VH-VL binders against a6qqv9r220to316. Designs and how they scored, part 22

Target 1, 97 residues: a6qqv9r220to316
Amino acid sequence: DCRICAFLLRKKRFGQWAKQLTVIKEDQLLCYKSSKDRQPHLRLALDVCSVIYVPKDSRHKRHELRFAQGATEVLVLALQSREQAEEWLKVIREVSK
Key: E = the ipSAE of ESMFold2; O = the ipSAE of OpenDDE; V2 = 0.75 times the mean of E and O plus 0.25 times the DockQ between their complexes.

## First folded at step 13 (VH-VL; framework fv_roledumab)

Design j1 (at its last look DockQ between E and O 0.91; V2 from the best seeds 0.85)
Fold by OpenDDE, look of step 13:
Structure j1 (fold): chain C 97 residues (1-97), chain A 118 residues (1-118), chain B 107 residues (1-107)
Amino acid sequence: as target 1 above (97 residues)
Amino acid sequence: QVQLVESGGGVVQPGRSLRLSCTASGFTFSNYAMHWVRQAPAKGLEWVATISYDGSEKQYADSVKGRFTFSRDNSQDTLYLQLNSLRPEDTAVYYCARDDYWGFFDYWGQGTMVTVSS
Amino acid sequence: AIRMTQSPSSFSASTGDRVTITCRASQGISSYVAWYQQKSGKAPKFLIYAAKELQSGVPSRFSGSGSGTDFTLTINSLQSEDFATYYCQQYWSYPLTFGQGTRVEIT
């Protein structure tokens, strides 16, 4: 019943990342520490978020989706490829309508 | 640059113990999960263990569970692998490797040889 | 555990050849596959992640493809320094597992 799911990296403090099962269900983005967890570690309402794609380049080590609520960045996810990032961005835009 | 240096390998009899070390440099050690991967003579690569950045989480291969203990000292930029109840099939070059957060190994040490024989 | 079946186990090739190595996962693992090169008596070297993303500093003659269960490492125009053993690895789930390896030997 999820629109899309994958293991993605969630940006943490001090330049760390955490690999988490990430799911978009309805208009929510959910992050789980493991596939066995019943409760998500993070819930994000996508309808109140703006999302931008930052591609991997000489300055950026990873493909990223950055989520903001107003002027505040609330989540940064790293994807494995441009194709994956575009796929996720497409879904996010669809559920945020 | 990133550098990993293993030590502590040697020749031991079955049932004995050995402690391996891996000293890291060239990066913020405490930000990364680390791995041990071993390779028996003329064989392939086998994942042994993973430890999270702060040591709070550990994963072990079934072949070593209950016998091997993975730890780290972030103040010393050092990994440790305590090898207990060693068996001949544990004979291998043991590599420490850095995790890129995804679960693959982007940097490797030169390895240290462990030989278990009667 | 997810089994990674790598083929062939070994083969001979010449410089300039196009080389293809295959790895099959026992279940769907999306693109969570890495490739390594290991030369005799040396530690493995990281080459590719996400099935097709080339690590910085790795020559462009190396490429990866595949998704789901079937993955391929390709070396276009094999060079003398490419004779080595190659390994695939899945990082979809623990335990982390490798293919058996493919030894590329000189003809």
Scores: ipSAE 0.881, ipTM 0.955, lowest interface PAE 0.5, mean pLDDT 96
Fold by ESMFold2, look of step 13:
Structure j1 (fold): chain C 97 residues (1-97), chain A 118 residues (1-118), chain B 107 residues (1-107)
Amino acid sequence: as target 1 above (97 residues)
Amino acid sequence: QVQLVESGGGVVQPGRSLRLSCTASGFTFSNYAMHWVRQAPAKGLEWVATISYDGSEKQYADSVKGRFTFSRDNSQDTLYLQLNSLRPEDTAVYYCARDDYWGFFDYWGQGTMVTVSS
Amino acid sequence: AIRMTQSPSSFSASTGDRVTITCRASQGISSYVAWYQQKSGKAPKFLIYAAKELQSGVPSRFSGSGSGTDFTLTINSLQSEDFATYYCQQYWSYPLTFGQGTRVEIT
């Protein structure tokens, strides 16, 4: 019943990340510390945030999706490829509008 | 320049212990997960153990659970693998490897040989 | 545990040949596959992640493809330094597992 799921990296501190099962279900993005957890480590309502895609290039080590509520960045996810990032963006845009 | 250097290998009898070390340089050690991967003579690669960037989470292959203990010292950029209750099937070259969080190994050491025989 | 099955186990080739190596996962793993090259007596060298993303410094004659359960490493126009053993590795879930290897030998 989820719209999309994958293991993505969630930014912790500068240079530090956590690989988390990331799921979009209904209009929410959920991050789980492991596939065994019943409660998410993070829950984000997608209709109240904006998303910016920052591609990997000569200046950026990773493909990133950056989520903000107003001027406040609330989540940064890293993805393995542009293809994966575009797949996730499509779903996020569909459920956030 | 990323470098990983393993040490502590040797020849030991079954049932004995060894401690392997891996020293890291050329990168911010505390920003990476680290692994041990081994290769028995003329055999393929086998993942052995993983440790998170801060040492708080660890995973072990079933073949070594309860016998091997993985730790790290981020103040000295060093990994340790305690090999207890060694068996002949633990005979292998042991590599330490760097993981940029995804679970694949972008840099490897040259390995240290462990031989378990009477 | 997710089993990774490589084929063939070995074969002979000449410089200039196009070489394909396959890797099959026992369950769907999306594109969470890496490839490594290992020369005799040396540590493995990382080549590819995410099934098809080349690591910096890997020659463009190497390519990867696949998603789900079936993955391929291709070497287009084999060079003398490419004679080695190649491993696939899944990183979808623990335990992390490798294929058994494919040895590419000189004719």
Scores: ipSAE 0.775, ipTM 0.924, lowest interface PAE 0.9, mean pLDDT 93
ESMFold2 (binder alone), look of step 13: mean pLDDT 94; pTM 0.956

Design j2 (at its last look DockQ between E and O 0.88; V2 from the best seeds 0.85)
Fold by OpenDDE, look of step 13:
Structure j2 (fold): chain C 97 residues (1-97), chain A 118 residues (1-118), chain B 107 residues (1-107)
Amino acid sequence: as target 1 above (97 residues)
Amino acid sequence: QVQLVESGGGVVQPGRSLRLSCTASGFTFKNYYMHWVRQAPAKGLEWVATISYDGSEKQYADSVKGRFTFSRDNSQDTLYLQLNSLRPEDTAVYYCARDDYWGFFDYWGQGTMVTVSS
Amino acid sequence: AIRMTQSPSSFSASTGDRVTITCRASQGISSYVAWYQQKSGKAPKFLIYAAKELQSGVPSRFSGSGSGTDFTLTINSLQSEDFATYYCQQYWSYPLTFGQGTRVEIT
């Protein structure tokens, strides 16, 4: 049972992005390359991550959630809208308590 | 600015082959998925194929699978669509289009016309 | 494949009119819908993504709405340059599919 799921973009190297099924289950964030994959390509423990929202604007082409463990950025996700970002942030806060 | 220019269209008989090209400019070509979309005369838009950054992944519409081959040369900023075993129903304007990572087409070429007739 | 049923197929309108085009998906696709404008003899032009996000440079009279299965493109006050054919497209999953198009003609 997942709390939230959607296709989001995961930031890759050299300015590339990958569209991936992204799921929050329990206190974990999971990214799947496809909906057919049984194992996630990426697994992130949300309770040890800080998350910030960077809105789309003149300087940023996409709405982003940036995940960090300590001072290290470990994941950047792009969302389709502000509303979607807020939904994800809400869930992240809830599971990270 | 982003620019896509298709070429290679023409008139061919059924069963023949044709190779389309699309030359891209104005952006980092290798950082984008690319697509072919076609439009038969006085008809709607039909997705044909998608190719990943380095060409390692490809998707085809069922209507062209096994007959069309999508490839790219990132050193030349060029896409290719090899059209084999052409059928009259393949007659269409063929557009190359850029993917803004989500699966929609944010930039289009002006298209190249392919006519398959006896 | 996800079918996108677009309506109406065509209609006539006048400059200044509020026009609405609808697209229905055969299954739930959240907001993964894009809209395009195509003028006669020209390539399609990208207008909207995520059902409601307006592409940069597109006039504000264009708007999109909807989620799940029902989506709408609205032109608040039709201008002379807006007479064209419009298409919806889903990018929820492959194969990527379009609506059959809606032609907006001059009355």
Scores: ipSAE 0.893, ipTM 0.959, lowest interface PAE 0.5, mean pLDDT 96
Fold by ESMFold2, look of step 13:
Structure j2 (fold): chain C 97 residues (1-97), chain A 118 residues (1-118), chain B 107 residues (1-107)
Amino acid sequence: as target 1 above (97 residues)
Amino acid sequence: QVQLVESGGGVVQPGRSLRLSCTASGFTFKNYYMHWVRQAPAKGLEWVATISYDGSEKQYADSVKGRFTFSRDNSQDTLYLQLNSLRPEDTAVYYCARDDYWGFFDYWGQGTMVTVSS
Amino acid sequence: AIRMTQSPSSFSASTGDRVTITCRASQGISSYVAWYQQKSGKAPKFLIYAAKELQSGVPSRFSGSGSGTDFTLTINSLQSEDFATYYCQQYWSYPLTFGQGTRVEIT
């Protein structure tokens, strides 16, 4: 029932990360600690967020999608490749229109 | 330059214990997941254990769960693996390995040999 | 646990040959596969993550491909330093598991 899912890194405090099953279902982004958990640790309504892609390069260690609500950054996800980041961005844009 | 150096291997009888150590240098140790992976003589690789960057989460292979205990000291950039109730099938080279959160091992130590024999 | 099965178990080859090693997962794992090279008496060396992303410093003759359950490692022009054992490894879920290895030997 997912539009897209993968294990991505969710940014935590102090530059640390957690690998979480990340799912887009309907207009929601959901993060689970593992595929066995029934309850998400995070729910984010995509229709009220803006999202930017910051690619990995000489200045940035990771491919990141950064989510903001107004001026407030509410979530940062890391992805393994540009291709994966672009797939996820496409789905996010489709569900937030 | 990332370096991982294992120590504490040796020859012991079944039922005895050993404590392995791994010292890290050349990177911010407290920001990485760390693992132990072992390789029995002339055999393939077997993941043994994982510890999160702060030590709050640990995972063990079923073959060692309840017998092995993984810990880390982020003030000394050191990993420990306590090997209790050792069996002949625990005979292997034990590697420590670095993981940038994803679950693959981008740097490996050179290993320490554990031999369990009567 | 997700079983990783490598094929072939061993492979005899000459320098300049194109070598292909296959790895199959017992369930879908997207592209969550890494590849390692291990020379006799040495620790494994990391080559590839995300099925096809080469680690910095890995020669371009190495390539990876695949998604889902079927993955390949290719060496396009085998060099003398490439005779080794190669392992695939899945990192989709715990327990983390390796293939049984493929030995690439001198003919």
Scores: ipSAE 0.797, ipTM 0.930, lowest interface PAE 0.9, mean pLDDT 93
ESMFold2 (binder alone), look of step 13: mean pLDDT 95; pTM 0.962

Design j3 (at its last look DockQ between E and O 0.88; V2 from the best seeds 0.86)
Fold by OpenDDE, look of step 13:
Structure j3 (fold): chain C 97 residues (1-97), chain A 118 residues (1-118), chain B 107 residues (1-107)
Amino acid sequence: as target 1 above (97 residues)
Amino acid sequence: QVQLVESGGGVVQPGRSLRLSCTASGFTFSHYYMHWVRQAPAKGLEWVATISYDGSEKQYADSVKGRFTFSRDNSQDTLYLQLNSLRPEDTAVYYCARDDYWGFFDYWGQGTMVTVSS
Amino acid sequence: AIRMTQSPSSFSASTGDRVTITCRASQGISSYVAWYQQKSGKAPKFLIYAAKELQSGVPSRFSGSGSGTDFTLTINSLQSEDFATYYCQQYWSYPLTFGQGTRVEIT
């Protein structure tokens, strides 16, 4: 059972993005290439990550959640709206407690 | 600015083949998924095919699967749609379109007309 | 495949009118819906994504709403250049599918 799931964009190299099914289960963030995949393409322990929201504006083309472990950025997700970003942030905060 | 220009349309008989091209400019071509969408005369829009950044992944509508082949040449910023075993119901304006990563089409070409008739 | 049922197929309106077009998905697709405008003899133009996010350069009189299965495109105060055919499209999953279109004609 997952807390939240949606198709989000995962930032790749050279400014590319990949649409992936993204799931928060327990205290883990999981990304799947497709809904048919049994194993996630990416696993991230949220309790050791800091997350910041970067809103879409004149300089940013997308609403983003940026995940860091220490000083290292380990994941950037793009969301479709501010509301969606806030929803995900809320869940992330809850599972990280 | 982003620009897509289709070519290769024409009139052919059923069973024949045709090759469409789409030349892209104004953006980093290899950084985007691309699509073909068609529109029969006085009808709606129908998704035809999708191709990934390097062409390693492709999706086709059931109506064209096995007959159409989608490819791209990133060195030439060009898309290709090979239309084989053409049928009258394939008659349509064929548009190439750019994917803004989500699966919608943020930019379209002007389209090229394909007519299949005996 | 996810069916997008668009209504009405066509209707007449006047400049200044508030017009509403509806699109219903055959299953829940969250907000993964886009809207397009197509004028006669022209390629479609991208208007809205994520059901309600207005593409840059699109007039503010256009708006989108909805989530799950029911979606709406609204044109507040129709202008002469807005007479066209509009299409919804889902990008929840492949195959990508469109509504059948709604033609907005001048009275």
Scores: ipSAE 0.892, ipTM 0.958, lowest interface PAE 0.5, mean pLDDT 96
Fold by ESMFold2, look of step 13:
Structure j3 (fold): chain C 97 residues (1-97), chain A 118 residues (1-118), chain B 107 residues (1-107)
Amino acid sequence: as target 1 above (97 residues)
Amino acid sequence: QVQLVESGGGVVQPGRSLRLSCTASGFTFSHYYMHWVRQAPAKGLEWVATISYDGSEKQYADSVKGRFTFSRDNSQDTLYLQLNSLRPEDTAVYYCARDDYWGFFDYWGQGTMVTVSS
Amino acid sequence: AIRMTQSPSSFSASTGDRVTITCRASQGISSYVAWYQQKSGKAPKFLIYAAKELQSGVPSRFSGSGSGTDFTLTINSLQSEDFATYYCQQYWSYPLTFGQGTRVEIT
């Protein structure tokens, strides 16, 4: 049913993070606190978001996907590697069409 | 320059208590998850407990649940592990370890030895 | 709990050898594996996260691979400082668990 899932870090206030089960299902991105939760803590329709990848480098501690609706950043996710980030971007772009 | 220093280990009888401490330096302590991991003599590594960056969430191994209590004081950059109702199988070197949210341990202390023997 | 099984339990090797250590998870854990080196009497040293990502400062002779349930740590051209015990660790879910260790010894 789901296109892709992994535990990713979701950015919180003040630059802190939470590890959450993150799932893309149909055209939506869903974040769950645990695999046992019935309801997501976040539901984001991907067709109304733009997303950019900010790679980890000497200035950036983490590989990040940053989601915006218009000019407003609505979600930042951290991933463990460039390979994982590229995999997730591919899926996001496929479901946004 | 990250440093983690454990203390409070010793030799105690079964059923007694100890409190372990871990002092941190060289990083922003309140931005990290912290763990205790132990190793019985000549044995492998066993994860014991996790505490979130603000202390609001905690996890324990089944082997210690209900007996051990993990806490942190972010104003002193210090972790505490209260070891109650100690058993001989709790005999181990206890390490504190740093975690940047993912669940792996990028820095370790040198450990403190706990021996539970009658 | 997710069981991590390492193979072999011990290895006899010489400097210059290629050493391969395997780790199998009892269920799928994607790439959520870390590797550690531990020398006798010392704390573990972190080497690898995300199955294949080397920590800064780890020599390039170390590499990791795998996804799902099967993972390997490889040491190309073993050096004298590499004789140690190696542990894999999964961080997919709690409880966090380690393999039982693989001791790499001098022939």
Scores: ipSAE 0.807, ipTM 0.932, lowest interface PAE 0.8, mean pLDDT 93
ESMFold2 (binder alone), look of step 13: mean pLDDT 94; pTM 0.961

Design j4 (at its last look DockQ between E and O 0.92; V2 from the best seeds 0.86)
Fold by ESMFold2, look of step 13:
Structure j4 (fold): chain C 97 residues (1-97), chain A 118 residues (1-118), chain B 107 residues (1-107)
Amino acid sequence: as target 1 above (97 residues)
Amino acid sequence: QVQLVESGGGVVQPGRSLRLSCTASGFTFSNYYMHWVRQAPAKGLEWVATISYDGSEKQYADSVKGRFTFSRDNSQDTLYLQLNSLRPEDTAVYYCARDDYWGFFDYWGQGTMVTVSS
Amino acid sequence: AIRMTQSPSSFSASTGDRVTITCRASQGISSYVAWYQQKSGKAPKFLIYAAKELYSGVPSRFSGSGSGTDFTLTINSLQSEDFATYYCQQYWSYPLTFGQGTRVEIT
């Protein structure tokens, strides 16, 4: 059913984060506030987004995937590692083509 | 540097109450989840409670639910754990611990000892 | 609740040994495992997150592996300061749970 899922951090206002179950199903990315919620808090069509990976380094605290529609950033996710980020990118790219 | 300092432990009889405090410094306190983790003498670690960065969400271990209350004061960079209806099995060192949203504990305080005995 | 079972509960080792500690989760938790070191009378010290990611400043002789239910902490060439108790901890879901600990003692 799902192509990939994990608990990732979703960026909120004012430098805050929320740990959310994040799922890719079909061509959609879905964020749930908890694993028991049946309705996603966020739904994003991946075929209309560009995604970049910003790795953790001396200037960046977190591994991030940043999603944009045109020039507008619509979602920032934090991942635990480069390996996890690369795994998610692979799935996103497969779904978008 | 990150520092967490617990206080308020002591020896108390069953059924009594204590309030533990944890004072934080060296980081932006209001950006972090905080936890209490306890360790009974010569035993392993047991997670006790979690509080979100703004205090809006709290979680408790079943063993303490209804008896312990976790709160935070972000203006004073301080955590509180109210321990009510204490039992001998609550005897432990109580640690406060910092969590960068993921659920693991990257910094720990020194602990404060709570002894519940007649 | 997700049970974390460590093995062995204790054992003796010598400096220079390769030490392997195993942690098994009662259900799949992906790579949502952390490891801690605790010396007698001290607070736990954070070592590893995401099953295999070393925290900053942790010596490279420490490594972690595993995904799903089976996880391993390895100390390659044990040093005198590594005699301690080690804990795994899952952070997939609440309640957050630790393994019972593995005590590594000097022979």
Scores: ipSAE 0.787, ipTM 0.931, lowest interface PAE 0.9, mean pLDDT 93
Fold by OpenDDE, look of step 13:
Structure j4 (fold): chain C 97 residues (1-97), chain A 118 residues (1-118), chain B 107 residues (1-107)
Amino acid sequence: as target 1 above (97 residues)
Amino acid sequence: QVQLVESGGGVVQPGRSLRLSCTASGFTFSNYYMHWVRQAPAKGLEWVATISYDGSEKQYADSVKGRFTFSRDNSQDTLYLQLNSLRPEDTAVYYCARDDYWGFFDYWGQGTMVTVSS
Amino acid sequence: AIRMTQSPSSFSASTGDRVTITCRASQGISSYVAWYQQKSGKAPKFLIYAAKELYSGVPSRFSGSGSGTDFTLTINSLQSEDFATYYCQQYWSYPLTFGQGTRVEIT
């Protein structure tokens, strides 16, 4: 049973993004290349990550959630709206307790 | 600014082939998925095909699978749509369009007309 | 394939009118809907994404709403340049699909 799921963009190299089914299950964030995939392409333990929200503005083209482990950024997700970002942040906070 | 320019349209008989091109400019071409969308005369919009950054992944509408081939040359910022076994129902304005990663089309060309008739 | 059904197919309106166009998806697609404007003999123009987010440069009189299966495009005060055909589009899954279009004509 997942807490939240949606298609989000995962930041790739060279300014590219990949649309992926993103799921939070238990205390992990999972990214799937396709809804048909049974195994996630990416698995991230949220309890060891810090997350910041970077809103879309004149300098940023997308609403982003940036995940870091220590000082290292390990994942950047783009969301469609501020509301969606807030929804995901709420869930992340809850499962990271 | 972003610009897409289609070419290669024309009048052909059923069963014949045609090759469309789309030249892109104003953005990093290889960083974007691209699409073809067509519109029959006095009809609505129909998605035709999608191609990934390097062309390694392609999606086609069922109506064109097995007949149309989507490709790209990133060194020339150009898309290609090979139209084989053309049918009268393929008659349409064919647009190339850019994907802003989500699956919608933020920029469109002006289209090129393909007419298939006996 | 996910079917997008627009309503109405066409209607007449006057400048200054509040115009509403509806699009219904055959299944739940969250907010993964875009809207386009197409004028006669021209390519479509991108208006809205994520059901309600205005694309850059689009006038504020345009707005979108909805989630799940029912979506709406609204033009708060119709201007002369707004007479056109509008299309919704889902990008929840392939194949990508459009509504059949709604033509907004001058009264």
Scores: ipSAE 0.887, ipTM 0.957, lowest interface PAE 0.5, mean pLDDT 96
ESMFold2 (binder alone), look of step 13: mean pLDDT 94; pTM 0.961

Design j5 (at its last look DockQ between E and O 0.91; V2 from the best seeds 0.87)
Fold by ESMFold2, look of step 13:
Structure j5 (fold): chain C 97 residues (1-97), chain A 118 residues (1-118), chain B 107 residues (1-107)
Amino acid sequence: as target 1 above (97 residues)
Amino acid sequence: QVQLVESGGGVVQPGRSLRLSCTASGFTFSNYYMHWVRQAPAKGLEWVATISYDGSEKQYADSVKGRFTFSRDNSQDTLYLQLNSLRPEDTAVYYCARDDYWGFFDYWGQGTMVTVSS
Amino acid sequence: AIRMTQSPSSFSASTGDRVTITCRASQGISSYLAWYQQKSGKAPKFLIYAAKELQSGVPSRFSGSGSGTDFTLTINSLQSEDFATYYCQQYWSYPLTFGQGTRVEIT
């Protein structure tokens, strides 16, 4: 049913986060408040976004994937590790082609 | 440095109430999820309750649901756990613990002992 | 709820030994597993998140591995300060649950 799923942190305002079930189905990224919700809190078409990976290091507390449409950042997700981030990037790049 | 200090434990009879407190320092309290985790004497760890950074979302273990109420005061960097209708099975050391959103506990307090007997 | 089962319940070991502790989840939790160390009379101490990511300040002799349902904590060369009880904890879903603990004892 889905290409990949995990609980990731979705960035909110003022440096706060929400842990959400994040799923890639077909060419879309979906965020749900829980695994039992039928409607996504967020739906993002991946073919119209660029994504960059900002790794955790001495300056950055978290591994992040940052999604933009043009110059506008539309979503920031935090992941637990470089391995997870690279796995998600691979899937995003596959479905965006 | 991160510090969590619990208080309010004691010895009470079944059916009575206690209010536990946890005072936080050394971090931006209002940016973290907080939890209570308990440990019965010579037993393992049991998650009890979670509260979101602004107090708007709460989760409770089934064993305490309806009896315990978790709250926070972000202006005083303090957590409260109201323990109502206490049972002997609630006897434990109660720890407050910090969570950077993921659901694991990166800092713990020293614990406060709650004993329910007689 | 996701049941977490640790094995063994206890290890007898000497300093310098390699110690391996297993944690099994009753259903898949991806890599959403943490490890804690607890010494007698003290609060638990956080060691590992995401199954294998060491918290800052945790000695490199500690390592974690696994994904899905089967996880291990390894202490490569046991030190005197490592005699303690170790707990795994899943954070895939609520309720958050711990394993029953593994006590690492001196021989």
Scores: ipSAE 0.807, ipTM 0.932, lowest interface PAE 0.8, mean pLDDT 93
Fold by OpenDDE, look of step 13:
Structure j5 (fold): chain C 97 residues (1-97), chain A 118 residues (1-118), chain B 107 residues (1-107)
Amino acid sequence: as target 1 above (97 residues)
Amino acid sequence: QVQLVESGGGVVQPGRSLRLSCTASGFTFSNYYMHWVRQAPAKGLEWVATISYDGSEKQYADSVKGRFTFSRDNSQDTLYLQLNSLRPEDTAVYYCARDDYWGFFDYWGQGTMVTVSS
Amino acid sequence: AIRMTQSPSSFSASTGDRVTITCRASQGISSYLAWYQQKSGKAPKFLIYAAKELQSGVPSRFSGSGSGTDFTLTINSLQSEDFATYYCQQYWSYPLTFGQGTRVEIT
């Protein structure tokens, strides 16, 4: 039982990205390397994160959601469209209350 | 600009082997998954294989699994497809293609023709 | 494997026509659908991803729509250089699969 799920790109080192099944369950964001994995590769408590949307434009190749804990960026996800980003942002706001 | 150039195609008899190469340029090669896609004469496109950044992960179509081996040399910006136990149905133009991380092919080479016939 | 079925397989059209090609997936693939154009004797060209996102450099007369299992590629006002074969491709899961192609021929 999850609020939202989709394959998104997770930012890695050196400009690489990893396609991962991403899920929001309760107030947690979970990333799975494979849909068959029982345990998430990454867990993020959304209630302690700030999230900003960075739209695709001339400077940015992808629509991104950037997650920070305090002043530290802890996760960057890329989405396929603006609509998808807005959908995820909405859910994140709801579960972070 | 991104460029992919295939080579190694030719005419071989069934059961023989062939090694294809794809040389990449215009981008950081090691930052991308790469693919082979083939197209039989007057037919559609068929995905053949995928290889991860460092070659540690590979995916193959069932039609070629156990016969084809995908590899890469990031120091040479080159892909390789070893074609073993070739069959007539393997006859096709073989394209190398770049993955823009999602699983679609944003750049393609011009292809190299492989013909398997007695 | 997810089967992709395009309709029609081929048809004739004239320059200026509005052209629509359909692609159906055997199961839900959300919006993880790409479109390609292939001209005779040439490699495929990437057109659209995420069902509706136009690749840079692709003319605005091309558009994509759909989600789940049913998708469409539309060419608004067909140009002479648009006569080609078009393919859809799902990247929801492996194995990656293509539609059988739709050939747009000149009348």
Scores: ipSAE 0.893, ipTM 0.959, lowest interface PAE 0.5, mean pLDDT 96
ESMFold2 (binder alone), look of step 13: mean pLDDT 95; pTM 0.961

